VH-VL binders against MLP-like protein 328 (MLP328). Designs and how they scored, part 2

Target 1, 151 residues: MLP-like protein 328 (MLP328), of Arabidopsis thaliana (Mouse-ear cress) (q9zvf3)
Amino acid sequence: MATSGTYVTEVPLKGSAEKHYKRWRSENHLFPDAIGHHIQGVTIHDGEWDSHGAIKIWNYTCDGKPEVFKERREIDDENMAVTFRGLEGHVMEQLKVYDVIFQFIQKSPDDIICKITMIWEKQNDDMPEPSNYMKFVKSLAADMDDHVLKA

## First folded at step 1 (VH-VL)

Design a10 (framework fv_alextatug)
Fold by ESMFold2-Fast, scan of step 1:
Structure a10 (fold): chain C 151 residues (1-151), chain A 123 residues (1-123), chain B 110 residues (1-110)
Amino acid sequence: as target 1 above (151 residues)
Amino acid sequence: EVQLVESGGALVKPGGSLRLSCAASGFTFSNAWMSWVRQAPGKGLEWVGRIKSKTDGGTTDYAAPVKGRFTISRDDSKSTLYLQMNSLKTEDTAVYYCTTDWSYEGLYYMDVWGKGTTVTVSS
Amino acid sequence: QSVLTQPPSASGTPGQRVTISCSGSSSNIGSNYVSWYQQLPGTAPKLLIYSNNQRPSGVPDRFSGSKSGTSASLAISGLRSEDEADYYCAAWDDSLSGYVFGGGTKLTVL
């Protein structure tokens, strides 16, 4: 079993890359209303909703378990990508490094791909690989699709 | 390469009409919201109006000084934005810029700008 | 006349830090993101800062933006002769349902 690695997946979504990017980049405060079965709350610990380097705290349900995740975000407008760098929370009990990059790529006028890259490093060899968290973030992108289209 | 090119600027008499065009290339025009911004000689920037993508309803918004006189439209098949200017006044004399517009629900900035086209309203 | 208030001029010498202020109200800067535009003499405006403090590709990190309440600021560190330009702030105004610009600040590098 690897102690570190990188997962990559592509989630097909509808509409425009810029609308999906905007939601993930600047509008995390809308997540509980849009996908409340996954995300129960998002609060600012430091910075603003649209700040590069803002620190946010997420209350969410993963695999039926309520969890907390504290992250620092990085914004890359050239690539239409936002990175969540893990700082504290249940994920960080298993991982020393947990960086998730969401990139939005227009493929046709009505179809986009959300490319999710997860860079991870385990706390120790006894910890599981974070495949369950990859499944979770993939579900966030997919379930947000309808809400972004209606906005 | 993302590019906007304005054209159609001219010398027009007060009360006249003029239509400006903005040719877009290097991005998916049909998904973009677009704005017009103007600048009178030696003066600052003034927003004229915007048009949403067809998917977002294709609606328009205008600044008070031009409302009822100017009309913004788009032709997605030609990747072209238009500004129809009616009942022109001397105070409409300006360089007119087209811009991409991120005004969608609070992401408010104008990313790509053309080089402008000059409109002079004078007798 | 402009809705947002900027000083009409600012000046500095090479290597200094200069700050340009932009004052608005609750309906514009207080509620919405601020963007900044640089206009070099004889050229079209270019996006310099968006979403209060973000830089587009190609804009050096010596340019930075900030926002507090109903006011915003553009800071230029390590001032250079090529920074001589007009600088404009802008924000969406909820009451007007449109963008509003500052009057512009002419930066002179002495």
Scores: ipSAE 0.000, ipTM 0.492, lowest interface PAE 19.4, mean pLDDT 87

Design a11 (framework fv_alextatug)
Fold by ESMFold2-Fast, scan of step 1:
Structure a11 (fold): chain C 151 residues (1-151), chain A 124 residues (1-124), chain B 110 residues (1-110)
Amino acid sequence: as target 1 above (151 residues)
Amino acid sequence: EVQLVESGGALVKPGGSLRLSCAASGFTFSDAWMSWVRQAPGKGLEWVGRIKSKTDGGTTDYAAPVKGRFTISRDDSKSTLYLQMNSLKTEDTAVYYCTTARYDYGTWYYMDVWGKGTTVTVSS
Amino acid sequence: QSVLTQPPSASGTPGQRVTISCSGSSSNIGSNYVSWYQQLPGTAPKLLIYDNNQRPSGVPDRFSGSKSGTSASLAISGLRSEDEADYYCAAWDDSLSGWVFGGGTKLTVL
């Protein structure tokens, strides 16, 4: 029974790493239209859509429940990675630390991998591990695939 | 208790073939990414290859020295990992370990459970 | 040959602090998490540290890991005779599409 840990997974996707990275880095405003069953809204609390350190608020449905998540993002263009650092929301009732890194890696001309790393620490020992949130963010990357290819 | 048990190691002539097995228990094998790692006598650890879960694509990756000669496969119904070794060379002599690269909770950037190993000797 | 560079040996006395280094490149340690493994004589390796600095259940807090740039280190404080073992670092290498290990460090407790 761990009180902190790291989850890592890979999601196979189609197309270019640069297009997928751009969507997650700079175009979060397109998420409700692309994957509305998961993400109902995204708003800027501070910064711009493409700025390092921007703070955004997400309205989403996880396991059939509407939730809210506030995060500050960090951009790493050299590694084509975006980090979402949890600040408040339903996830933060369960976790003291919640950092999710999305990295886009080109494997062949038409195939990429989205490597998702979740760094977490529970509020206390009685809280469940966040495996449900890992499954959720994995599904966001997978379901976004078709939309990124078309637009 | 999470456990891995390797079997199938033997003495084989150069050019021969062997199939190693790894029986897994105590975790959801079908969700796990599995690896083989070997260690030649008196030498360090060398990764051989891995296989992802079916839900993550079921793909395989191999170290350059074994690519084209070795094949990794899995049977989720039996919770068993396999390493088919063909065209064996003397430099393939090693203890072969089965390792879990992924656990039930979705972590894979470490090898958290290791079996006791099975010994393969390739010699004339 | 090992892709990651470790010193071949290290030593200390009981109670002292020992540090083992591991050096790589941007395609492995620079881009991916580092794990450390302890191999006692005649046994299989055991996971000691994962994701740069995390301890599995049952590993005492005397063991700690860190990473900076393309290098990582394992620190063992309060050294004990039972810590005498071979220690290996490992990381995924994006350019090779495979795991790479350090050459191993034989720790002797004097």
Scores: ipSAE 0.000, ipTM 0.502, lowest interface PAE 16.6, mean pLDDT 87

Design a12 (framework fv_alextatug)
Fold by ESMFold2-Fast, scan of step 1:
Structure a12 (fold): chain C 151 residues (1-151), chain A 124 residues (1-124), chain B 110 residues (1-110)
Amino acid sequence: as target 1 above (151 residues)
Amino acid sequence: EVQLVESGGALVKPGGSLRLSCAASGFTFSNYWMSWVRQAPGKGLEWVGRIKSKTYGGTTDYAAPVKGRFTISRDDSKSTLYLQMNSLKTEDTAVYYCTTDQYFGERYYYMDVWGKGTTVTVSS
Amino acid sequence: QSVLTQPPSASGTPGQRVTISCSGSSSNIGNNYVSWYQQLPGTAPKLLIYSNNQRPSGVPDRFSGSKSGTSASLAISGLRSEDEADYYCATWDDSLSGPVFGGGTKLTVL
């Protein structure tokens, strides 16, 4: 019944917070190789791979359906966080606000998490809540861990 | 933990000038956007203006009532925020607060931590 | 006039649920997220709710927020005497390119 909301989840990781943050912040070009079952392509629309305010386009498969997502990113090095602000794409047909924050936190060698915060607002009351997209981004973070460990 | 302490409030005459300071501690000041908010005696909160971090261009924005008269600046080496107030009017009489701004895009904007305030009285 | 409209006062008795409304337009609440601030007598404002319905660490779950269209609401359940304060809503205004506040609501606990 809510027309807007915020989801928060934590993904336990084995690879270091620093390596994961670098991957999400600066190395999105590695995503199709690392997790090609989820992400088929990432291209720069504006900016650079590691620039604050860069606009990137993602080609991915969610729930067996190919989709496209365009976002403007914000970098927060102090908190090891990267924010994706939804601009266009399949998600934006369902939501008029879609902001996802990935924060990488390492408290000890064995206590490493990716904290994901999704801030959303529906286009209208008939649209479903974006729990499927939360599950999807959680899977991206979890599956990336194996590739980060090999790097 | 984050702490903000304002100073510089005083009694000034109309047409006068005053500079307020806000000393920050407990966080990396240079990475944060900062705002000034004021409150006239017995009245509500009114946003004065903001300054972005250097990473976001270090630009400033002002509310219409103060634009052209007030200037916001920052000194990251001293972890200090400033509000330079010129051509003061009786309507500028208020408690002035500095805030740390949580910013993930303007749609998500909110003021996270607030200082205790410093009082400015503009009276003849 | 404040850009966002709140009732100037509200009241309740201990244990009661009280709601405070905040009304705006398409250029502010309609397009952006709402935050709420509590100001106890003689003190600075404190962030109470952000992103329409999220609580900062240390804010009791008795406080909740909601938004529908161009209006937002703050709900306080299990009202206590220490909740007596002024409450302000705020959001970004696209036309003004800055945040705007509601006029504030003085909550009295009877």
Scores: ipSAE 0.000, ipTM 0.513, lowest interface PAE 15.9, mean pLDDT 88

Design a13 (framework fv_alextatug)
Fold by ESMFold2-Fast, scan of step 1:
Structure a13 (fold): chain C 151 residues (1-151), chain A 124 residues (1-124), chain B 110 residues (1-110)
Amino acid sequence: as target 1 above (151 residues)
Amino acid sequence: EVQLVESGGALVKPGGSLRLSCAASGFTFSNAWMSWVRQAPGKGLEWVGRIKSKTDGGTTDYAAPVKGRFTISRDDSKSTLYLQMNSLKTEDTAVYYCTTLDYRSGWEYYMDVWGKGTTVTVSS
Amino acid sequence: QSVLTQPPSASGTPGQRVTISCSGSSSNIGSNYVSWYQQLPGTAPKLLIYSNNQRPSGVPDRFSGSKSGTSASLAISGLRSEDEADYYCAAWDDSLSGYVFGGGTKLTVL
């Protein structure tokens, strides 16, 4: 069983890469309305909604369990990517490194994807690999697409 | 030329007090965040604390070993940083460096400019 | 005890490549940029690397930095006798609300 690794996946989208990037970059306050079955709340701990380096606290439900996650984000406008670096919360009880990169790529009107890269390291050898968290963030990206299309 | 010059280092008895000064020149001191870093003889670097610019709130933060005993202050009209040290212990014996604390977006920090240091010895 | 872990010593011969490691946690290296400082004997420290891998003006390209997860590394290529010094890694620590240093690595050029 690996103690560290990198997961990469692609989520096909119907809404534009620009609208999705704006949502993840600058509009996290809309997440509870868009995907309330996953995300119950998002608050600013430091910075602004659209600040590079902002620290936010998320209240969410993963595998039927309410959890809290605190992260510091990095914004990369050139590549339409947002990185979430894990600081505290339930995820960090299992992992000592948890970095998730969401990149929005559009090659044609019908070829739009969210590329998710998760870089992780376990707290110890007895912890499970974070495949459940990868499934969770994939679901966030996929379910957000329905809301983006209606906006 | 950008420079930081520390002064005030001395031999002090345990329980004593001492004030260090750091004179800044060659840059806009009032816009800079500043730090103190110390180094015990033959040992590594240890961060003491920081002070933000007045524009960013002028707040201070301290490392646990000095919190409650040391106070950082600044006088922008004189381009001078201060470290007031109270209740000195033998463990406070070190060379004390004044540094700038460069920052970006609240998560990137580094110390670009360093002074030559001033020596504080706490001994009976 | 330092918050960031470095090997206490490293050595190399002129012309060789030497690498110095720095290990931290999610609250420091994992969430913040790493800087490196060089301290020549009897002198004040000097900024060598900032923002994980950037060099200040005047630092030769023989010095490079990298970061992966909660660890960082300083590489010195084409080692020279004048590189004999103490090297420190550093990063902001969110849990401590303070800047933290590694214990330092004494580099000896044989």
Scores: ipSAE 0.000, ipTM 0.482, lowest interface PAE 18.6, mean pLDDT 87

Design a14 (framework fv_alextatug)
Fold by ESMFold2-Fast, scan of step 1:
Structure a14 (fold): chain C 151 residues (1-151), chain A 125 residues (1-125), chain B 110 residues (1-110)
Amino acid sequence: as target 1 above (151 residues)
Amino acid sequence: EVQLVESGGALVKPGGSLRLSCAASGFTFSDAWMSWVRQAPGKGLEWVGRIKSKTDGGTTDYAAPVKGRFTISRDDSKSTLYLQMNSLKTEDTAVYYCTTDTPYYSWGRYYMDVWGKGTTVTVSS
Amino acid sequence: QSVLTQPPSASGTPGQRVTISCSGSSSNIGSNYVSWYQQLPGTAPKLLIYDNNQRPSGVPDRFSGSKSGTSASLAISGLRSEDEADYYCAAWDDSLSGWVFGGGTKLTVL
């Protein structure tokens, strides 16, 4: 079994790439209201809601278990992408590298996707691959679409 | 009521080994993250390492000077924290304190709440 | 060497206000909460301030903390002879994956 890897998936969206990018880039404070069954809280630890390099702490439920995740984000406006670099949390007990890139791409008015890339490295060989976390972040992107359409 | 009591400090020759213990009482030890902090004679505080609760993964973190030589472990059934010290050097001479560290509900908020009185390790000869 | 920078000494007269500084970087104080510890001569350290500016039960309100950017400070108002001690700041460092302490400040009450 691999000790490191990269997962890539595409989530089809109905809301515009621009509205989704803005939500993930600048409006994480709206996540508990939008997808409260996944995300219970988001707090700023350093920086602002829209700052490159901001550090945020997430309280969420994954596979029925409450977890905490601390990350530093990188903003790439040219590619409409936001990268979450894992720093601490339940995920980081399993992984020593956990970087998740959310990129919003509009190919046509009817063909909009969120491309999710997860770069990971396990703490040790006994840890499972993070397929459950990939499933989780894919669900966040998909469920956010309904809220973006109503905004 | 909440108390930490370190023991096991001794005079040891360079290259030797020693195990320190920290007995906890008055709180739910199994929920607590625990750290070891040391202080050389006349010097400042230096963090040694940390162990998380089993619920939060039970993982350990170590300061660079002790990594590979020291091992932190815990026995929740005995409410006891351990520090196994191998390949001891004269630079390891210090008072060793155990302390409660970040509880799981305080992720992102770090502080060492309760401290023991310390146990003295002298590496000489 | 200590990762966080404190002045090695500070002094004051009873009744005065003394401030002790603590300087770090974005990976420690800039990203994490600061705590302060008091060590009276011959004793173990005691938590004095946590979460930048909070006091544990039993710590008098003469002690206060603050943080701005990558720096923090401890203020002691109405200085008393009993406040003579070593004071340490601390923060978690994300880059080191570990706790870092300041070098300590020896406070003398003259």
Scores: ipSAE 0.000, ipTM 0.521, lowest interface PAE 14.2, mean pLDDT 88

Design a15 (framework fv_alextatug)
Fold by ESMFold2-Fast, scan of step 1:
Structure a15 (fold): chain C 151 residues (1-151), chain A 125 residues (1-125), chain B 110 residues (1-110)
Amino acid sequence: as target 1 above (151 residues)
Amino acid sequence: EVQLVESGGALVKPGGSLRLSCAASGFTFSNYWMSWVRQAPGKGLEWVGRIKSKTYGGTTDYAAPVKGRFTISRDDSKSTLYLQMNSLKTEDTAVYYCTTSYDEYRFGYYYMDVWGKGTTVTVSS
Amino acid sequence: QSVLTQPPSASGTPGQRVTISCSGSSSNIGNNYVSWYQQLPGTAPKLLIYSNNQRPSGVPDRFSGSKSGTSASLAISGLRSEDEADYYCATWDDSLSGPVFGGGTKLTVL
């Protein structure tokens, strides 16, 4: 029914917002080792690991299916947010707009959230809403929590 | 058909006010960040300001020369963008274009996908 | 005075390849993606290139973009008379927190 929309979810994390932001902002090369059951590979297509506007290609498993996703990332240090704007891949067969914003917010000394905002628009009315992808990106943030705490 | 149509351009005296409109059709206007860009006679392109979509807070940003004098707003129910121009100066004389921009952000790239044909504002005595 | 520097003019003959440069700094082209716009005489600008080197639907492949360091280039191969236009580069400027344009290049096909 709905052809476009926005999903927002808060994922509770432990430790510091700054450490989590650093992992997502500058250290994507650590993802396969940290959460290899979700992410099998990350490569740079253009830019550097911490570049503004870098384009990266992700190899991952979502709902038991191997997929590829190419994105352009945007860094917002003032708000401790990184945005992944979809360019190509399995997701983009379903959606013509797919933007995911991860913002890291310290709520208290021990209470931190990763606020995930997904802005989407379907290729056509017959495509499903991307609720499965929202569940997937929430699981990435949650599973990364333990690995960031160890660092 | 994706289309932007500006209107409201006129001859006004210095110190006057004018409101420009931009009617959008053929796309989901409410999902897009929108910008105004101007071009003085025989000169290059100059960004005026932008308004983000509701998803990004609906906030506005302005180029230094117009900050405090111009106000950008949008009416998503009418798929229309506005530019309220106050305290007009001769330096504001230009063709004003509205543009779509989905991926403008603080640190990164910006591009203007669709442009209207422009509306002419002349500020003179 | 534009923030990004382009040559004020460029010229070529039909069938020739022409390049238009755009020079900036680390706070704009160095950190961000470049777009290019074509403005035919008496018309509104049209997006030619986005994300350094991508073409929108409907833009011929004879138009291409590239970026190296703090500079970008637009290449036009197989020049045609209808390519006579003003060409503008643009990017985001981190220091100004806004988009900036080059001064424009008037391309003449001789």
Scores: ipSAE 0.006, ipTM 0.488, lowest interface PAE 16.1, mean pLDDT 86

Design a16 (framework fv_alextatug)
Fold by ESMFold2-Fast, scan of step 1:
Structure a16 (fold): chain C 151 residues (1-151), chain A 127 residues (1-127), chain B 110 residues (1-110)
Amino acid sequence: as target 1 above (151 residues)
Amino acid sequence: EVQLVESGGALVKPGGSLRLSCAASGFTFSNAWMSWVRQAPGKGLEWVGRIKSKTDGGTTDYAAPVKGRFTISRDDSKSTLYLQMNSLKTEDTAVYYCTTEPWYGSYDRGYYYMDVWGKGTTVTVSS
Amino acid sequence: QSVLTQPPSASGTPGQRVTISCSGSSSNIGSNYVSWYQQLPGTAPKLLIYSNNQRPSGVPDRFSGSKSGTSASLAISGLRSEDEADYYCAAWDDSLSGYVFGGGTKLTVL
């Protein structure tokens, strides 16, 4: 029987929840310049950079391996959350469900939390759990912190 | 398949004691955080308490109405969760459910929902 | 007394949309994820929605969740007779160091 689960983590970041949310919601084109050791490219497959339901293709390096990920995004402005729903790519060879939610929560005037929720379901019982991908997306949020703070 | 089976429910007099068990299967019990939830006849759900995994400190949290009277424990070698109920009151009459929280592997854990529920075991406190 | 506030009852006719509200405070819904549970007559509760708006495998897309500030909502579209059940919201409460439930909403399909 295929295994499924949910990972949740909180990444403490500096500055404005609005600026961090804007980066993840509307400005993915800035990711290669900000965190090029993780993300080498992002392209629009359908929609716009800031549209609900836009489909984007990511070229990235995870654990020293180049990978491709195609996702459809969902925007939730009320909760300052953006969801990336996996469609195709290396991740989707291991998982039939891969949804990552980034929510930005202001805790004090200079401190925020990025709450990351990863909802996953394996293709089959022999596939590993996606703990490496959780580590990866956590690193994206953490490494983006200085770039967003300076912007 | 992840499965939880509660047992030990009985009729007990006020002031008495009772121990409930929850047998877990289909997942790595030793990694799981576990909760008890109860439901009085014709009433809503009420969280009783939880226990963390041994690796996460094995600590317990309790709802105010049961604190000091109820103790949650676990035996990982038997994949079994326990609820020791002391100084029972008539208001403790309820169906008691065992439930899991989601498994996080090796990453930082946050609590947000009760994933799997057992069918419950009935406790009646009456003279 | 429940910590989270739900209407005690809700009703609809087959095919319609019904919404069940859940109101809390900054220490629970305002700070933490909301989950929803369905309890069919004579059965144990089942997880219906988690992390505010996510569905477990096997839950139809007719069920959806949302959260705004200190309140949450469960929406059921295309209402069916088998949806007749009690529905509960829940969230972790930071001030109580425990989960809190709504009082439950009995949904009747007319």
Scores: ipSAE 0.000, ipTM 0.497, lowest interface PAE 15.8, mean pLDDT 86

Design c01 (framework fv_cemiplimab)
Fold by ESMFold2-Fast, scan of step 1:
Structure c01 (fold): chain C 151 residues (1-151), chain A 121 residues (1-121), chain B 107 residues (1-107)
Amino acid sequence: as target 1 above (151 residues)
Amino acid sequence: EVQLLESGGVLVQPGGSLRLSCAASGFTFSSYAMTWVRQAPGKGLEWVSGISGSGGSTYFADSVKGRFTISRDNSKNTLYLQMNSLKGEDTAVYYCAKDRWYSGYDYFDYWGQGTLVTVSS
Amino acid sequence: DIQMTQSPSSLSASVGDSITITCRASQSISSYLNWYQQKPGKAPNLLIYAASSLQSGVPSRFSGSGSGTDFTLTIRTLQPEDFATYYCQQSYSTPLTFGPGTVVDFR
């Protein structure tokens, strides 16, 4: 059993890469309205909604349980990617490294994906691997697609 | 190390006023919501009031609404509870407590030792 | 206001026992339920938040479960330091409300 690792997955999307990137980069305040069964709240701790290096706090339900996650984000406009670097929260009780990269890639009108890369390291050997969190963030990207299409 | 230290509890006559203070250290005070919880002698816990990290939002139990005000001075890392029109039923140990998270669900991870307020003639 | 009830009001147990305390909300509070431990003359200590999440530094013999209106705190293999009063608290809506407490006494 690994103590650190990297998970990678691709979520097929119907909405444009540009609209999805904008939502994840600059419009996190829309998440509770769009996917309220997953995300109940998002607040700014430091910075602005669209700032590189902004620190945000997420209130969400994962596997039926309410959790809180504090992250510092990095924006990469050239690659249409946003990195969430874990600082505090429920996930950080089992992991000492938790970095999630959401990259939006559009190869053709019908070939649009969200590539999710999760880089993790456990606090100790007794902690579970974060496969449940990977399923969770994959679900966020997939469910957001319906709302991006309506925008 | 997170520390919270309440002060100001004394004997006060009914109808009087009193201000409690809570001195915080060991964390970024302005980033966390704070709360006051009281406990009457031999009784259970009762939530009194809460305040957001910025101080922009305040909340009160119905029993104290209109009589108590909560405030904070983030430059001094201090939380306050101003108590007016005190009643015998306000007699209790008053605890200040820190929310575990910056915003959200009122999970109180650290508590002060409490300060006793007695309202009696 | 959301009313919280706890059962039992008190129980007597011995070191090594496993005990269960129940908390009920008058309406659904999802998983917004916390458990605190309080020893005589001391401030409360957070044990469990969000119904089932163990606070850092709290021994793994403590566990929480439940959702909606019915919640349980379980302490496995009671230790001498576990004799205390336990309170549940809902964080779903204001005013925040605590249960009346369960006293765990040494037998």
Scores: ipSAE 0.000, ipTM 0.494, lowest interface PAE 16.8, mean pLDDT 87

Design c02 (framework fv_cemiplimab)
Fold by ESMFold2-Fast, scan of step 1:
Structure c02 (fold): chain C 151 residues (1-151), chain A 120 residues (1-120), chain B 107 residues (1-107)
Amino acid sequence: as target 1 above (151 residues)
Amino acid sequence: EVQLLESGGVLVQPGGSLRLSCAASGFTFSDYAMTWVRQAPGKGLEWVSGISWSGGSTYFADSVKGRFTISRDNSKNTLYLQMNSLKGEDTAVYYCAKEYWGSDRYFDYWGQGTLVTVSS
Amino acid sequence: DIQMTQSPSSLSASVGDSITITCRASQSISNYLNWYQQKPGKAPNLLIYAASSLQSGVPSRFSGSGSGTDFTLTIRTLQPEDFATYYCQQSYSTPYTFGPGTVVDFR
């Protein structure tokens, strides 16, 4: 059975890559208002909302179950990418490596892609692959699209 | 319950202009993106243009860029397509459709269409 | 622009048959693929979205599958009302594009 892997998906978005990147990079405090059916809360454990290496705690609902996720983020302004490195939480009971990269790519004035890369390694072979978490993070990016345009 | 009703389709000479309207009812119009899709007689579907819920963003197929303009009036629940410099190739039934834009993207409700004929 | 192709262009079938229609995108579109049905003189109707999700009110004999570039629509136990033209459509990026359609005719 595969114990590690990499998932990649692309979420097409409307508007500006810079506006979407700013939301994910610097404005996570707006997530519960924008997509409250997915994200119920976000708090800073260490750092600022926009700092490289900030540690944040997310309260969210995945597959009808409330969960908690603690991550350290890495900011790459040159590539308009933010990486969430999993530290603790429900997902980390299943995985010992969980790194999710959100990259915002302007393809044309009207077309933008959010490229999501998930690098994962299971705690053991009895754990399921994290395809449900990939669906979840894809939904976050997609559902945020209209809220970013309204801002 | 959801209804979309197109109007404005007529016979127009090449080079002429025409404005189509789509009256929406049965849903909160201002919460959804809207689109125009056309179909030439005996041919397939061709996406023409789309507009965001607020009207702040508009999108066009290459075949109509610079000639067509999409707009909406949320206070009147009405979508518009302004067509300029019409060509014979623009002859088609024009449908308006409601676009669901979220984790999935699709056209869930369609009007019955209005026929535009561009001919001398 | 993303180009969509469908095969076959047309097919003849009888009530009770099971049929499959295929759709290909010129580049990966993930699962942003929809299927529409159009009956003569009528507006299109949404059947399936996100490659495999059945629209509310659509009979379970319709199913979709695929991801990336290759997609299929399957209709099991064809009914008289299923004789129509079927279109796939990518909603991955603008301009949105439709396949050329597959005509399902009575045999």
Scores: ipSAE 0.007, ipTM 0.562, lowest interface PAE 11.7, mean pLDDT 89

